# Miniprotein binders against a9bab2, part 9

Target 1, 221 residues: a9bab2
Amino acid sequence: MRQRLTVSESKAIFHKEFPFVVPAVYRRLVDELIVELNLLKNQERFVADGVFAIGLTSIFLDFTKGYKPENQKGILLEAICKCTGFSASNLEQIALEAKKLANGLNTNEIKSLITDNNRDEKESTYKLINKNNHYSRIIAIGIYKLVDMQSNGFNKEEATENSYLDLVNNFGYTKERVEKDVNLYKSSLDKIEKALELIEMNIKDEKRRNKERVSRTKPGQ

## First folded at step 3 (miniprotein)

Design vx3
Fold by ESMFold2-Fast, scan of step 3:
Structure vx3 (fold): chain B 221 residues (1-221), chain A 117 residues (1-117)
Amino acid sequence: as target 1 above (221 residues)
Amino acid sequence: SDSELWLRAESLIESGQFDQARDIFSRVVQRYPDHAEAWFYLGETLWEMGDYQRAVDSFRQAISMNPEDVDAYLAMAYSLQDMGQYDEAIRMYERALQINPDDEQIRRALEEARRLA
């Protein structure tokens, strides 16, 4: 068994790999991902497969849609992965391969892709969609997104809600647990989006008030 | 300040630092034992840590002060199920459904708990 990397050690490595200030609104996301990934890396039965990779990349992209400065975004994901013993580029590639495999498939066809075979320990033979992987909230989001990407039409959200739970038992998880984690993800995403809107409104209001004061008083005349 | 301490605890929960969040909420409920929301967050933190019995006790305190809090009944039910106490979990889902009768997620959770009982 490899030496266990602690959460504190991961956080120290993160700050070396990401030498910028993380804006306050994103600090929860960064800390949560570092903790979760650190814990998963130390689980003997966990495998970083395609469903996990879809979940992680989707969470990062969804929560950082408004991240400024934009040019730090890729460095941030790499730092989060590297400090916990993962590779962002490898996970992005695995996510693309899993999405390609599931592309155009309905729920029953996706069920057929879920293998009963034990994972190969060889690094080059990761399976993309695995049954009975060690549970993670990230995997729950991956299952949701795997179904969401196949849904279309004006009722896309409703179709996804009805279908992804149908897959959960085939992965070896309980519907209640996965649904709880997916709902928490959605509420957290809504909260950060609302916080960003409020911050932008307050900044614009402050700039407007400042300009009005300067215009009225004309300091320096 | 108390408001800064509260926001810190919420941030700690979101970042998965449950032990530090638990300590803050524990102090808050000791100082303000009638703070329903603090009892609820303490319960959620304890549940995430796998301390289901203390989570149930904390949710019960929240419910005693705010008996219309659907989220508190659901959280208590989830904790009871994790302990294998399905009959009590069913009662909590039933109470949640009485408050929110059109909630399909609560209905499905109730059906699953009845299956496992």
Scores: ipSAE 0.000, ipTM 0.092, lowest interface PAE 21.5, mean pLDDT 78

Design vx4
Fold by ESMFold2-Fast, scan of step 3:
Structure vx4 (fold): chain B 221 residues (1-221), chain A 117 residues (1-117)
Amino acid sequence: as target 1 above (221 residues)
Amino acid sequence: SDEELMYRAISLQESGQFDQARDIFSRVVQRYPDHATAWLELGFTLMEMGDYQRAVDSFRQAISMNPEDVEAYWAMALSLYDMGQYDEAIRMYERALQINPDDEQIRRALEEARRLA
């Protein structure tokens, strides 16, 4: 019996659970998530809590906004989770509960949910937002998104930038580590969005050239 | 332990520390020559460093373990294109499209390579 899955073993399971072609622009995302989740599953201190779940689901949703066919997205997330020992449906439920818990709260109120000085009497609340969890880039994005959800207006991005780092120390992490991982997430998301825009532009250009070619070869039709 | 090394190397790669990432990926593939993901990531790191020949060699190793890896054919084609080897790049793009016919990004790259051949 194998006690620990290697990344190669997880990838073999992934291809069994997701028997479709992953478009090239998403393959790096899939590979990186499998590596990260495989590592986390083998960490004794790691807890798949609400902040982690928000991070994972947000990363997946943001990077797959343009994914086609759309009906494969749910299968893709389930395959990524299954091959590394997680459950996508369970994590989606935990993310919804964590978002519901944080809804309408400012950063100081969220801090109260994760500090020893304001221990929540509700056991379930503590399990959704945990202090000193094993660090992950996914958790860093979860912290960012937790604040981003509460920000509004045309200055939403600036409000989030000024506030999310205030939560980091309360989780037991360093601001430098979290900021680095959040900035990398934003850079990567911008890169895939630009790649998708270029693909759409090329599709439009190809259609235009095809119409011009047809006009030249079929006069009077 | 290979998973921990991979995580560290990917983190270095993502932060632009390609020399350090290359060294770790190289060590992983030396100790675990069947680690397909490590060969693929080593190839990408070498591409970022401009070492296209070694990148191609690394992608060939990844393909030998996963012949349906469209990303490896795509990346090998990009490396060959950057080396000015357009005919070989075209063959790799064509192979990638045979596996994934709906990939518009690969289709665009193939058209560009054909223009320069």
Scores: ipSAE 0.000, ipTM 0.106, lowest interface PAE 20.4, mean pLDDT 78

Design vx5
Fold by ESMFold2-Fast, scan of step 3:
Structure vx5 (fold): chain B 221 residues (1-221), chain A 117 residues (1-117)
Amino acid sequence: as target 1 above (221 residues)
Amino acid sequence: SDQELLFRADSLWDSGQFDQARDIFSRVVQRYPDHAEAWIALGYTLEQMGDYQRAVDSFRQAISMNPEDVLAYEWMALSLEEMGQYDEAIRMYERALQINPDDEQIRRALEEARRLA
């Protein structure tokens, strides 16, 4: 039998695997992902399938859109996954396969994939789309993104809002819980984007003021 | 010329070329050691490069001039944590919360730093 990693142990491993500073605005994201992934790894019924992988990679990509330096993003995702017993490269591959499977499908066609699959909950191999997987907000975002990636045109966001909840019951989840987690995700994403804009403005203001001060204190000017 | 150098440093930092940005900011603080914004810019550049000791030193200079700069305390605390100096990091987070008491992100960072100490 394997001894369970504590959240604190995962965080210690994270700092060893990611030997850089996590900017303050991303600390909450990193902390929450490490906690969630650590808890999921200890759930016997949980399977890291394609929907989960889409959710995790989408969350990471969306929240780190403004991350600098950009060359650290891959290392950050690897560290978050490794410290909790997951593989970033494996999850990225599974996400690509799940996106390929869903490509060009409408909500009813995706629903058919779920209802036609009769999977044993104790399978030891990853599957792309599973019924009755152990619930996670990451999976909720994965379901949302499965529909979002198929939506086109002027009202893409509205089309997604009207459709993703239609799939929730087919996965074995409640609409109320999934909707709450998706809305929290959206508000958190807006909050970090706003915080990054403020930080960029503050940095630019500080640099602008610094340029003015350098100019004004310069000898002979 | 000096304004053009700082503009170039901004562009280098924005493109991830921290080594070159650091060199420019270092020259600016050497010439103008009383400019808090230049010390902040040097600090966050060094932090992105993993030079935590010099980042801490730079933030200390900025804080000595602007003791109400919440972000400077947060950045300094993060660099101190990377160096395993949790007691001082805790003091920085406590000061940041004193200035901005409702900041959930800083409060969580403080709790984690206290556990690691």
Scores: ipSAE 0.000, ipTM 0.098, lowest interface PAE 20.9, mean pLDDT 78

Design vx6
Fold by ESMFold2-Fast, scan of step 3:
Order: structure tokens, then sequence, then C-alpha cells
Structure vx6 (fold): chain B 221 residues (1-221), chain A 117 residues (1-117)
């Protein structure tokens, strides 16, 4: 029997670990990750493997590209992980190892890794790529990113779209479910990028208006 | 499963598809009335849709299961505040402050609500 942290308990821990203001544009991302990780920690069958780690680190890095101040970014990921019972440093290391394992491989070669499931890896005591792991949208993004990082051809985006869904069944998931979660991720990323652009334009407009006010209040006398 | 339905509803809510999220959260709480987090997010979704009264009702269900959940009192206070029910919102902020006496954010929210009451 496991004791479960509630979302509110995780949020209380988060505020102790991250004693700064989360900018409004990122609050939804932070809340979504805390909820998802809290749910996953309570799933007995779930394993925080390399594909999950790639997914989580990729989501965080993609959504926080514009995060300021930059020196708080690492603390933010650590707080999100710690308040839900995960370790950011361990997941970053696992993600790096999974990326190295898949480096330069095509989709069929990656399928072979899923089948062998690190069986011949002596130095690692953890699984990097697991079949039939408890499903998560974070894992869905991890599968997408695992294929995306190997696609460097003429039609990189088209190649990724055609290939990652072929890989999904080998993980024990449905194409329909993974496709929906990947599309939601892409939509959400586009929305935050557009929000950040609007914020940047508003800052520039405010600076322009302030300069105009100063010019009018001090006309040279 | 209930966790799969709940996770799907969260994704829909985060993407702004509030109608679909509301419907799924409603199904989750009907099937699992003790699912406190589902009651919380049903309330949040209803609040986003402007249905403040049903949001308050949903937060009350969450509070009944977790009476020391500060977040539930804060969300309920915000919905009450949006309805112009400042006196009731003040009571929710006061309850939250009793649970977290040193919380400066709650103190500031309470002060703002008192100013507008």
Amino acid sequence: as target 1 above (221 residues)
Amino acid sequence: SDEELYARALSLEWSGQFDQARDIFSRVVQRYPDHADAWMFLGITLDEMGDYQRAVDSFRQAISMNPEDVEAYLYMAESLFSMGQYDEAIRMYERALQINPDDEQIRRALEEARRLA
C-alpha cells in the first residue's frame, strides 16, 4: 500500500523549493507538470525511464526557451520534480544516456532497442527504453522527440510524422492516443510562443510610450 | 480507467476545450465521488467557463474530503470574488489563513477582498 501526495501537498512543497514568482505565462505549464507527475508517481506500474526523461526534459526546455531570469530555470525544474517525488538531476542524466543510445539510429534500429530493452547493458541498472510502461503524454512526447532528433533529411518534419507513429505500437501504445497527445503538445507550444511574442511587443510599446511621455514633459525648457 | 479519463480531461482543460473537459470531469466525479482532485479541476473548469456557482459547489465537495486543502479554499474564494460575493470570499481567505498563518500571498488577497467588501 502506498501513501499518496495530493496535488495541494505537492504545490506546498513546490513553493518551499521555488521561493520565486513564476511568471504568469508559465503558470499553466508548471501546474500541468506538477499534476501529471503527481499522478504518475502514484502509478505502481510506472517507470521513470529514458523515454519518459527525454519527454519531460524536452517539454520543459521547449516551453521555457524564453524564461527570464535564466538562472531560475534549473531551480524551477528541480522544484517541479522534487515536489512530486522525482529527481531532476537523475532524469537529466537518464535522458542524456537514452539520447546517446539512440544517436544515429533509424526507426527500425530504435524498434530493436525496444525489443532488447537494454538486456545487454551491463553498466546500467535502470531501463532506458521500456515496452508496456504505464502510459503518459510525457512518454508520447519522448517517443516523438526520440525520432525527431534522428530526422535530418530534406523533409525533416514529414519524416518525423511518418516515422514516430510506426514506433508507437512497439512500446505497447495506440497510435490514436499518442498522435492526439503529440498534437496537443505542438498546439500548446505554439500558443506559448505566440504569447511570449505578444509580451515582447507590449514591452517595446510601453518603452516607446514612456520615451514619448518624457519628451512631452520636458520639451527643452 | 478513472486516471486515464482524469488525465484526458486535464489535457482538454489546459488546451482551452472547456466544454469537453467539463463533461469528462463530471463523469469522473459521478463515477468516483471521492476523487477530490477531480472535484477541484471540475471547479476550475467551470470557473473558466463563467459558471461560478457550480464551480463553488465543486470546490465545496473537494473541501469536504480535504478540509485542510488551502488551494481549494483559495479557488473557492476567487470564484466567490468573481460573483461579487465578497463577504463569503473573505470567509474562505480567513479559513485558508488559519491553515497557513504565515502566508503573505493569502494575507494580501484577504486585504484586497476586505477593501472591496
Scores: ipSAE 0.000, ipTM 0.178, lowest interface PAE 13.9, mean pLDDT 78

Design vx7
Fold by ESMFold2-Fast, scan of step 3:
Structure vx7 (fold): chain B 221 residues (1-221), chain A 117 residues (1-117)
Amino acid sequence: as target 1 above (221 residues)
Amino acid sequence: SDEELLERAVSLEESGQFDQARDIFSRVVQRYPDHAEAWFWLGYTLFEMGDYQRAVDSFRQAISMNPEDVEAYLEMAWSLEEMGQYDEAIRMYERALQINPDDEQIRRALEEARRLA
């Protein structure tokens, strides 16, 4: 029997497990992950496999690049997972195993891994990459990252863009949906990076103005 | 400038100085009651402090000045849900979805709120 948590209940658990302040620029990310994971936990067809784990860990690491204080990152991911019924440590291990499994494989070899009907379904390597898993934006990004990790050379970006959609049908997903979600991910990542750059520039400018003000107002002379 | 003051208050909020951030945002909206962004950040800070009713009131002010602010509708909906006011939260999600009809997260939050009402 599954116990259904509401988004509000997950939020309450999150604040208990993460007693620190989430900086404003990261709050949208945290809220969206809690909502998505909360909903996925109650999907009968959903499996937290290797592609999902790569997607979740990649999203978290990419968006929290430069997070300060750095020592809170691990606690943040644990809180997001725990409040929604997942385990961050388990997902990190699944992601590592999936990355090892895919290391050095081209797109056609990855397709074979997904559709190999002769594999023992109970075997962990099979469970790392499942066909027809319940769709999630997190899985879409996982597929993109899985292909991106294997792409090399001058046209790395172009090669990834052309080939990750080839895997989509093997997972049983719609190309239009996956492409939209991957593009939204890239756009959101760019926006947070620019916001963080602006905040740092403003802090630097404030420090400069303070030094100049002190120089202008010193007593005497 | 008011933009510099707003950024300083946001920095205080990020550093966990909620009381100081709230006081500054409160003073900004008292001096500039038509400053939609300041009302939004006041609501945001009050939400983090667990003052959901004052958060809702602050988001209402932000929305009255900027009715296309999707983030304000969502923060207001979440504040209302914390208070168990699901019918009003549903209305906020519906308005947010009208502004951004392709947002699957809003659509799913609306569906969940309707289930709980």
Scores: ipSAE 0.000, ipTM 0.095, lowest interface PAE 20.5, mean pLDDT 77

Design vx8
Fold by ESMFold2-Fast, scan of step 3:
Structure vx8 (fold): chain B 221 residues (1-221), chain A 117 residues (1-117)
Amino acid sequence: as target 1 above (221 residues)
Amino acid sequence: SDEELEIRAESLLESGQFDQARDIFSRVVQRYPDHADAWYFLGWTLYDMGDYQRAVDSFRQAISMNPEDVEAYELMALSLEEMGQYDEAIRMYERALQINPDDEQIRRALEEARRLA
């Protein structure tokens, strides 16, 4: 886009900031995050608030649970953020602040934290959890996680599934849109987890075959 | 306005409304044929919709303006493979690998495309 950071520019910056090879199983995730963050950064009414920050950090952590080498994960997140005009350290801090603000609250109490995002006021104060922010599937995951982290007891997962949708209208979004994006997120997580399981099985099979090959050629007796 | 049109297209792409996003990006590239990002987004939208030939055409426009865009070559190659055009897909993977020679995923994709050619 004119006078905006282009996707091509973001990709070039990413390659400069992350001088390692991204494992094949994660390349689609990295590409999709770069594109989505680039698009969001160029939206005038988008605010990188606490819900967004929780969503982004949760997505990254969930999809990279099996990432090797593990010491590159921090560099990867920083490169994804930096190449699109965000700061990973700043977003991690904002996510932590939002989590502390919501700590121990039920859904009705969380509704009280949702404030108007008045971008037209010159003297408006910073808000951590905003109503009517520019929609993103990252925000949808943030809403889900905001409720999920407060849920407890025997039926925790079922309680989260039933209650996070009750917050959606308070944010100014439709339940159908948010539910669709949350379900897609869960499906995508399942797919990458299964892909990682297959990779681990193939590594184990290759090690077994290698052991058998060596045993055939170097018998002790 | 042009800015409003771009914002709408980006919002539709973000929300997965590919039919509407395709229509708007098509209008954008018709009005601004040198808008590389719009050609890339149009190609991506068409690829997700299964319109592989138009995806290829759109990515070709994008790489003509940004010849170092590795991801555009990869998506173009994938679109060509979906159409069974392995020889051209191989050329796209070879170009991508020239730009990023340490990319193991591109190397494996190239080997697979060569096998299927």
Scores: ipSAE 0.000, ipTM 0.157, lowest interface PAE 20.2, mean pLDDT 78

Design vx9
Fold by ESMFold2-Fast, scan of step 3:
Structure vx9 (fold): chain B 221 residues (1-221), chain A 117 residues (1-117)
Amino acid sequence: as target 1 above (221 residues)
Amino acid sequence: SDEELSQRAESLSESGQFDQARDIFSRVVQRYPDHADAWEELGYTLEEMGDYQRAVDSFRQAISMNPEDVLAYFAMALSLYEMGQYDEAIRMYERALQINPDDEEIRWLLEFARELA
């Protein structure tokens, strides 16, 4: 029998696997992902399938668009996954395979790929897109992103909003729950983007004013 | 003289020689602790070197002598953000806005900084 990794134990492993300082603006994201993944790993019913993988990789990539230094970004995802008992490389591969399966499909065609969560059904889609997996906000984002990637044209966002909610029923989740978590994701992403804009503007403002002051102290140079 | 040394240190800082600039500014403020401009320049030099805590301390010295120096408040806010002290950074903008109540840029920065909490 295996003992459950506590959140504190996961955090200790994280600091060993990520030997750099996490910039302040990303600390909440890192903490929340470690907590969520730790909890999911301890759920007997949970399956790290394609929709989950799309959700996790999308959340990480979206929230870390402004991450510097960029060369630490991959190490950060690996550390978050490893400290909670997941493999970043495996999840990235699963996400790629799930996106490939869904590529070019409309919502109705995607519905046909969703398999019952039965272990005796040995179709490839069982591992990639499962019905009634243990619920997670990460999976909710995965469903949203799966549909979003297939949407195109002038009003992409509205098309996605209509389609992903219809798809939610086929996963065995409630529309209200999934919609709430998707909206929280969008709000959180907007908040971090605004924080990064503020930091960048503050840096630019300081540099500009420093140059102006230096110019004032060097008359005729 | 303090003026001659400060000008030399500013030139070194502009050319990226932060270690030498820091050493000169440190000597200036040690010998002339009432030299507000030198404290502010020391702060900027320390920020470029990643020494955010000492940068904040240097800017506080500059502000204590020139409490209407809006530039020093912005510089302190940058160091505070790098240290993850968002609430203190917000206070810097609040003080700057008290000095320049019509400054829409400061008001905008303050509003956005509150989203970091």
Scores: ipSAE 0.000, ipTM 0.233, lowest interface PAE 11.7, mean pLDDT 78

Design wa1
Fold by ESMFold2-Fast, scan of step 3:
Structure wa1 (fold): chain B 221 residues (1-221), chain A 80 residues (1-80)
Amino acid sequence: as target 1 above (221 residues)
Amino acid sequence: SKYEVIIYIDGDPSQIDQLARDITDLAHSLGLEVWVERDGDTLLIFVEADSREALDRFVQAVSDLARQLGYDVYIEVEES
């Protein structure tokens, strides 16, 4: 609790805790998470609740689907959390319990849970939601994912788009802010997927060109 | 200016994992971001940098390390 870190200090700790090079396509994600988590840790009103945990774990998993080597992913998340004063294992556990609590609930039932979160639920070790929590882009993604997980049927994506913003007001946030952050998340996820494809294509093309060049010159020098 | 380098190293499969670790450590020491992939007996290294000087030092050190181990090295540099 006495611990107070600057962003630069968190980055220094990160490099000590993660003694590997972060591939260029993931560096923006890592930098943004370190900055956001560092700032949140210094907010007196912020609590790392279930929605936040769902958001953070979802962001990390979605953006690192293509990460290689895969055995470094766990170390990466632990380093990001530890350098900013969080615990990856604790947040992963909170996210799992939050998902269980929300499982099978429709949007209206989730609204009721937000309104009356301490009336029917007596489990105090895991809190799914905290109304008026200090806002974070990570929480915005958590709200989106919470609704997405409960949406079913032929037009699941459309149902999610139509309902998650209605849920936002119950948390005490503005629709405009959350929508902006969710759209940025979707755009950024698309960009990293395209960047990964381009890098793979470029490596294959360079390997082909290099082998062709060597074949032309080496035998006939 | 932005620079992109792709390095191909053909060598002994038994040593390639250690070489990948050494190359990753070297990039980190120079403040560079690197992507390393293995394709059969070939190690593929992709690196981006804003500094040509740091990039050149990295490329030279990687080349020296690979040659010391008896590997063939091929380098492609793109400026954008």
Scores: ipSAE 0.000, ipTM 0.116, lowest interface PAE 20.2, mean pLDDT 74

Design wa2
Fold by ESMFold2-Fast, scan of step 3:
Structure wa2 (fold): chain B 221 residues (1-221), chain A 80 residues (1-80)
Amino acid sequence: as target 1 above (221 residues)
Amino acid sequence: SKYEVFIVIDGDPSQIDQLARDITDLAHSLGLDVLVYRDGDTLYIIVDADSREALDRFVQAVSDLARQLGYDVWITVEES
């Protein structure tokens, strides 16, 4: 690391890496991710581990569900990562590895995966799930998703709510902080989903008005 | 066949409504009916075209018009 990138410098790099315009409904998401990732990259204690990678990829996928044009979605994530000093392809691979490691495990078994930030020579790999990492809202979502992926049945949401908070102290974070950030994430996701619904409804309303105009000017019997 | 055309525009925001009207007029001149909805600087266009060739002519004409008016545009087409 030479000089620290400012948020403004990251935004300038983003526009070079993503030579398209971000649709208005997604601009807050893109801006917030660039700001958060820029701040995290400037934290020497922060490590981009499996929980962080799960969080980032989950946030991006959830908020860009239905993103048009679909073929630009991968380029968008890559640009967000590159402009802040991360690699989307590397983080996607790390997220996949962390998901595989936690697959089929209950909350107590997941606790056993939470380790120190240092590499263990026996494993010949870096640690995917670390305790005492520098806190981020993205990590909070990663913890939530790590548990959510293992929950199933008609009470999946309730099971996740009861379980993810039990893991939080094992990561070295407070339940109050993580719960607040998870709830904000859910609220924000609901807001973008409602905005997209409103856009769809307005399109349908315009279609109806157009049909009514055609019917009035060229009436059938 | 029905197609959804997504146009994201980077230019003078005060002219977006005029661009929407110009696009509608352009479609009519090509024998096409379109529905245009604006959200911010994004235009959502739904067109019912007789053929892929007619659609491609429309998309090219829209791109040309927008550039002539000083807009940078990104156009994506999806079959409905």
Scores: ipSAE 0.013, ipTM 0.494, lowest interface PAE 7.1, mean pLDDT 79

Design wa3
Fold by ESMFold2-Fast, scan of step 3:
Structure wa3 (fold): chain B 221 residues (1-221), chain A 80 residues (1-80)
Amino acid sequence: as target 1 above (221 residues)
Amino acid sequence: SKYTVWILIDGDPSQIDQLARDITDLAHSLGLTVTVERDGDTLIIYVEADSREALDRFVQAVSDLARQLGYEVFIEVEES
């Protein structure tokens, strides 16, 4: 028996698995991931491979860097995955293994894995990349991160920007779509990083003001 | 009471951007605030409303428009 989980059913499971309040700033991220993962789980061609796992874990970690309370982050990822039929622990393991494999491969070797129909054909063998995988912005971010990991030294960002789009043709994806999704991700990440920087600076300023206040009002000093 | 609906529309990428614009315009004409997002060949529509009547009219109109153009439509409704 193969039954599709509806988005409403996934949300009900999410609230059961995550019995805390999601802070307002993360609500849209959580809702978008639940919808995206629900849709992907119901796609016949979709495979949760290494690139997908890198994408999902990277998105979650990057966007929740400032999440408070910190001890709820693991439970949040578990709830998002479980409510849509995925396993966070399995995906984290797949991502870790994929990063180890990617760290040993250059861009041309990655292209060969995408186009070589005779490699990793065994059903029980872990696959880093599946050529005909169903498109997702999560996979787009995974491709970007995969290329970023292979870029070293001076001008790492420039090398990544020049190279990642070359891989998308081998997946059968459109460069325009992938570029749009990656650019939206980068813009959103930059905004969050700037917000976190401002929060950190404000905390430092408050600590400085408190030291000055204590110094000025300290009895007998 | 409050109502939330998700509408997923699967279709041809060549027509989907125009459909997204038409759906947004339709929501505004009914006084509804809607979020329309494209994910490949899929439109994901999210709307919240306090009125079931206005929401039902929107859902029906969207379904009719999409199916008339040959798209597949999936609807999920939640009442809180």
Scores: ipSAE 0.000, ipTM 0.147, lowest interface PAE 19.1, mean pLDDT 74

Design wa4
Fold by ESMFold2-Fast, scan of step 3:
Order: C-alpha cells, then sequence, then structure tokens
Structure wa4 (fold): chain B 221 residues (1-221), chain A 80 residues (1-80)
C-alpha cells in the first residue's frame, strides 16, 4: 500500500479493474480523469464533497452518453475511481444527496452557505460544499451544474451563464480560471459529440453504399 | 469459391457482438457467404467470394468499422 500513487501506477490498476478495450473516442477522457483524480488524491487540502461529486458524475455521464456497450459504463466509472483511490458508489451517493439539498436552495441561499464560516451546525450543508477546497476543473463543472439546476424559467441556459461566475469568489476561486475550465469542458463535449456523429454517419454510409452496389448488380447464379 | 478470407478482430464482448451483426449484414448486402463466430474476445470471420472486387470491398468496410471502435484487425487471404 502507498500513500501517493503515481499516474503510471493508477493506469496499471485501471487496466486490471477494466479488462475491456476503451473505444478510441473515450481514451482522452479516461486518461484526463485518471490524471486529475490522481493529482487531487495527493492534495492534503482536497475534500471530495458534494460539488466535486456533482462535477465528476456530470462530466462522466455527459461524455459517455453514447457509450456502447451500456453495461460497461458503470464498470468504467468504478475503474477510474478505484485506480485513483476514490469510490464511485460513494461519490454517486454524495452527488445524489447534494442534488437533493441543492434542489431546495436558491442562488442567494447557496451564496450564504459558501460565506458561512460556522458550518459544523449543519452537517448536511457541509457535505454539499466546502469553502476554500483545493481547486479542480471537476469542481468548476460542479459549480456550473449546481447553478444550472437552480435556474428555472424561459432562458435557463442564459440564466446559468450569467450567474455561476457570481458564486465563484465565494468558493475562494478566480472567475477567470473557472470560466476557462467550464468553456474547455463545453468545447470538449461538443468535439466528442461531433466525432460520434461522424463515426455513426460513416458506418451508415458504408452500409448504404454496399447495399446500393449490390442492388445495381444483377443477381446471378 | 476462388477466394477465402479469414479475419480476426479483438475487442470487448458486447461491442464485438454488435460488430458481428453489422459485418453479417454487410456480407449479405454484398451477396457474400460469411460465417461469423466468437472465440472469447476475438471475432472470427470466414468469408468466401468468387469476385476479388467484392471481397476487397467487404474487407475494407470491415477494417473501417473495426478501426472506428479502436480494434485491431488481422487478415489472412488465400486463393484456391
Amino acid sequence: as target 1 above (221 residues)
Amino acid sequence: SKYRVLIFIEGDPSQIDQLARDITDLAHSLGLYVEVSRDGDTLVILVWADSREALDRFVQAVSDLARQLGYEVIIEVEES
């Protein structure tokens, strides 16, 4: 047992825990999550709280929306977490609890919780968010998603874009850093979605061309 | 048949099963006789053809489908 796992050690454990081939389009996601989680696990100030859990589960679900086979998706998340010293089942439970807590809160109430120094009196609230937690791109996405789920009305997306950065300073992070990471997340998600669409289109086009070639050729003996 | 091709594709069980169905459909659309079987995590494809052109089209399409999934393909061609 080691206190600090190297990225190489985490990757070796990953291959033991996930004995299947990771499709090429998802390899960058898997590698980036393993590296990020490995680095976070080695940070003494880092806490896997509700915002982090929401971020991680949201990233995984969004990027693997088209993952085949479906039954390997859960095993993939478990392997990514386990090889870096986290528990997927624990994080999924924390995320679920955090979402339930957040569903009853408006943006001002969330802001008040972030600035409140006496959270020991509200243990459930403490589990949702920790002021001055060690920064991660995953937490940035968690903040974005937390605000998104509070946004109701006609222009939900616009409301989220206008308000999530207002909370960032209350978490102890810089708006520039969080905005950059959220924008990178959005562009990366768009890229993988387009890549999957191209792959599906190419498969369909190849099937179509082959059927078309056969139908143009007179059936013979 | 003038040509016989043996193709091996190694991948995960569930994705390889869908690929097997796609490959079988492709062969039928090209009027080719094909036998597709799975040996563990390896898909084994046996295809027979009298036309080199039809065979080459099939092999290329199969290779493209497998590569899109990130799988390795081994092809053995023999002429009778």
Scores: ipSAE 0.000, ipTM 0.089, lowest interface PAE 22.8, mean pLDDT 75

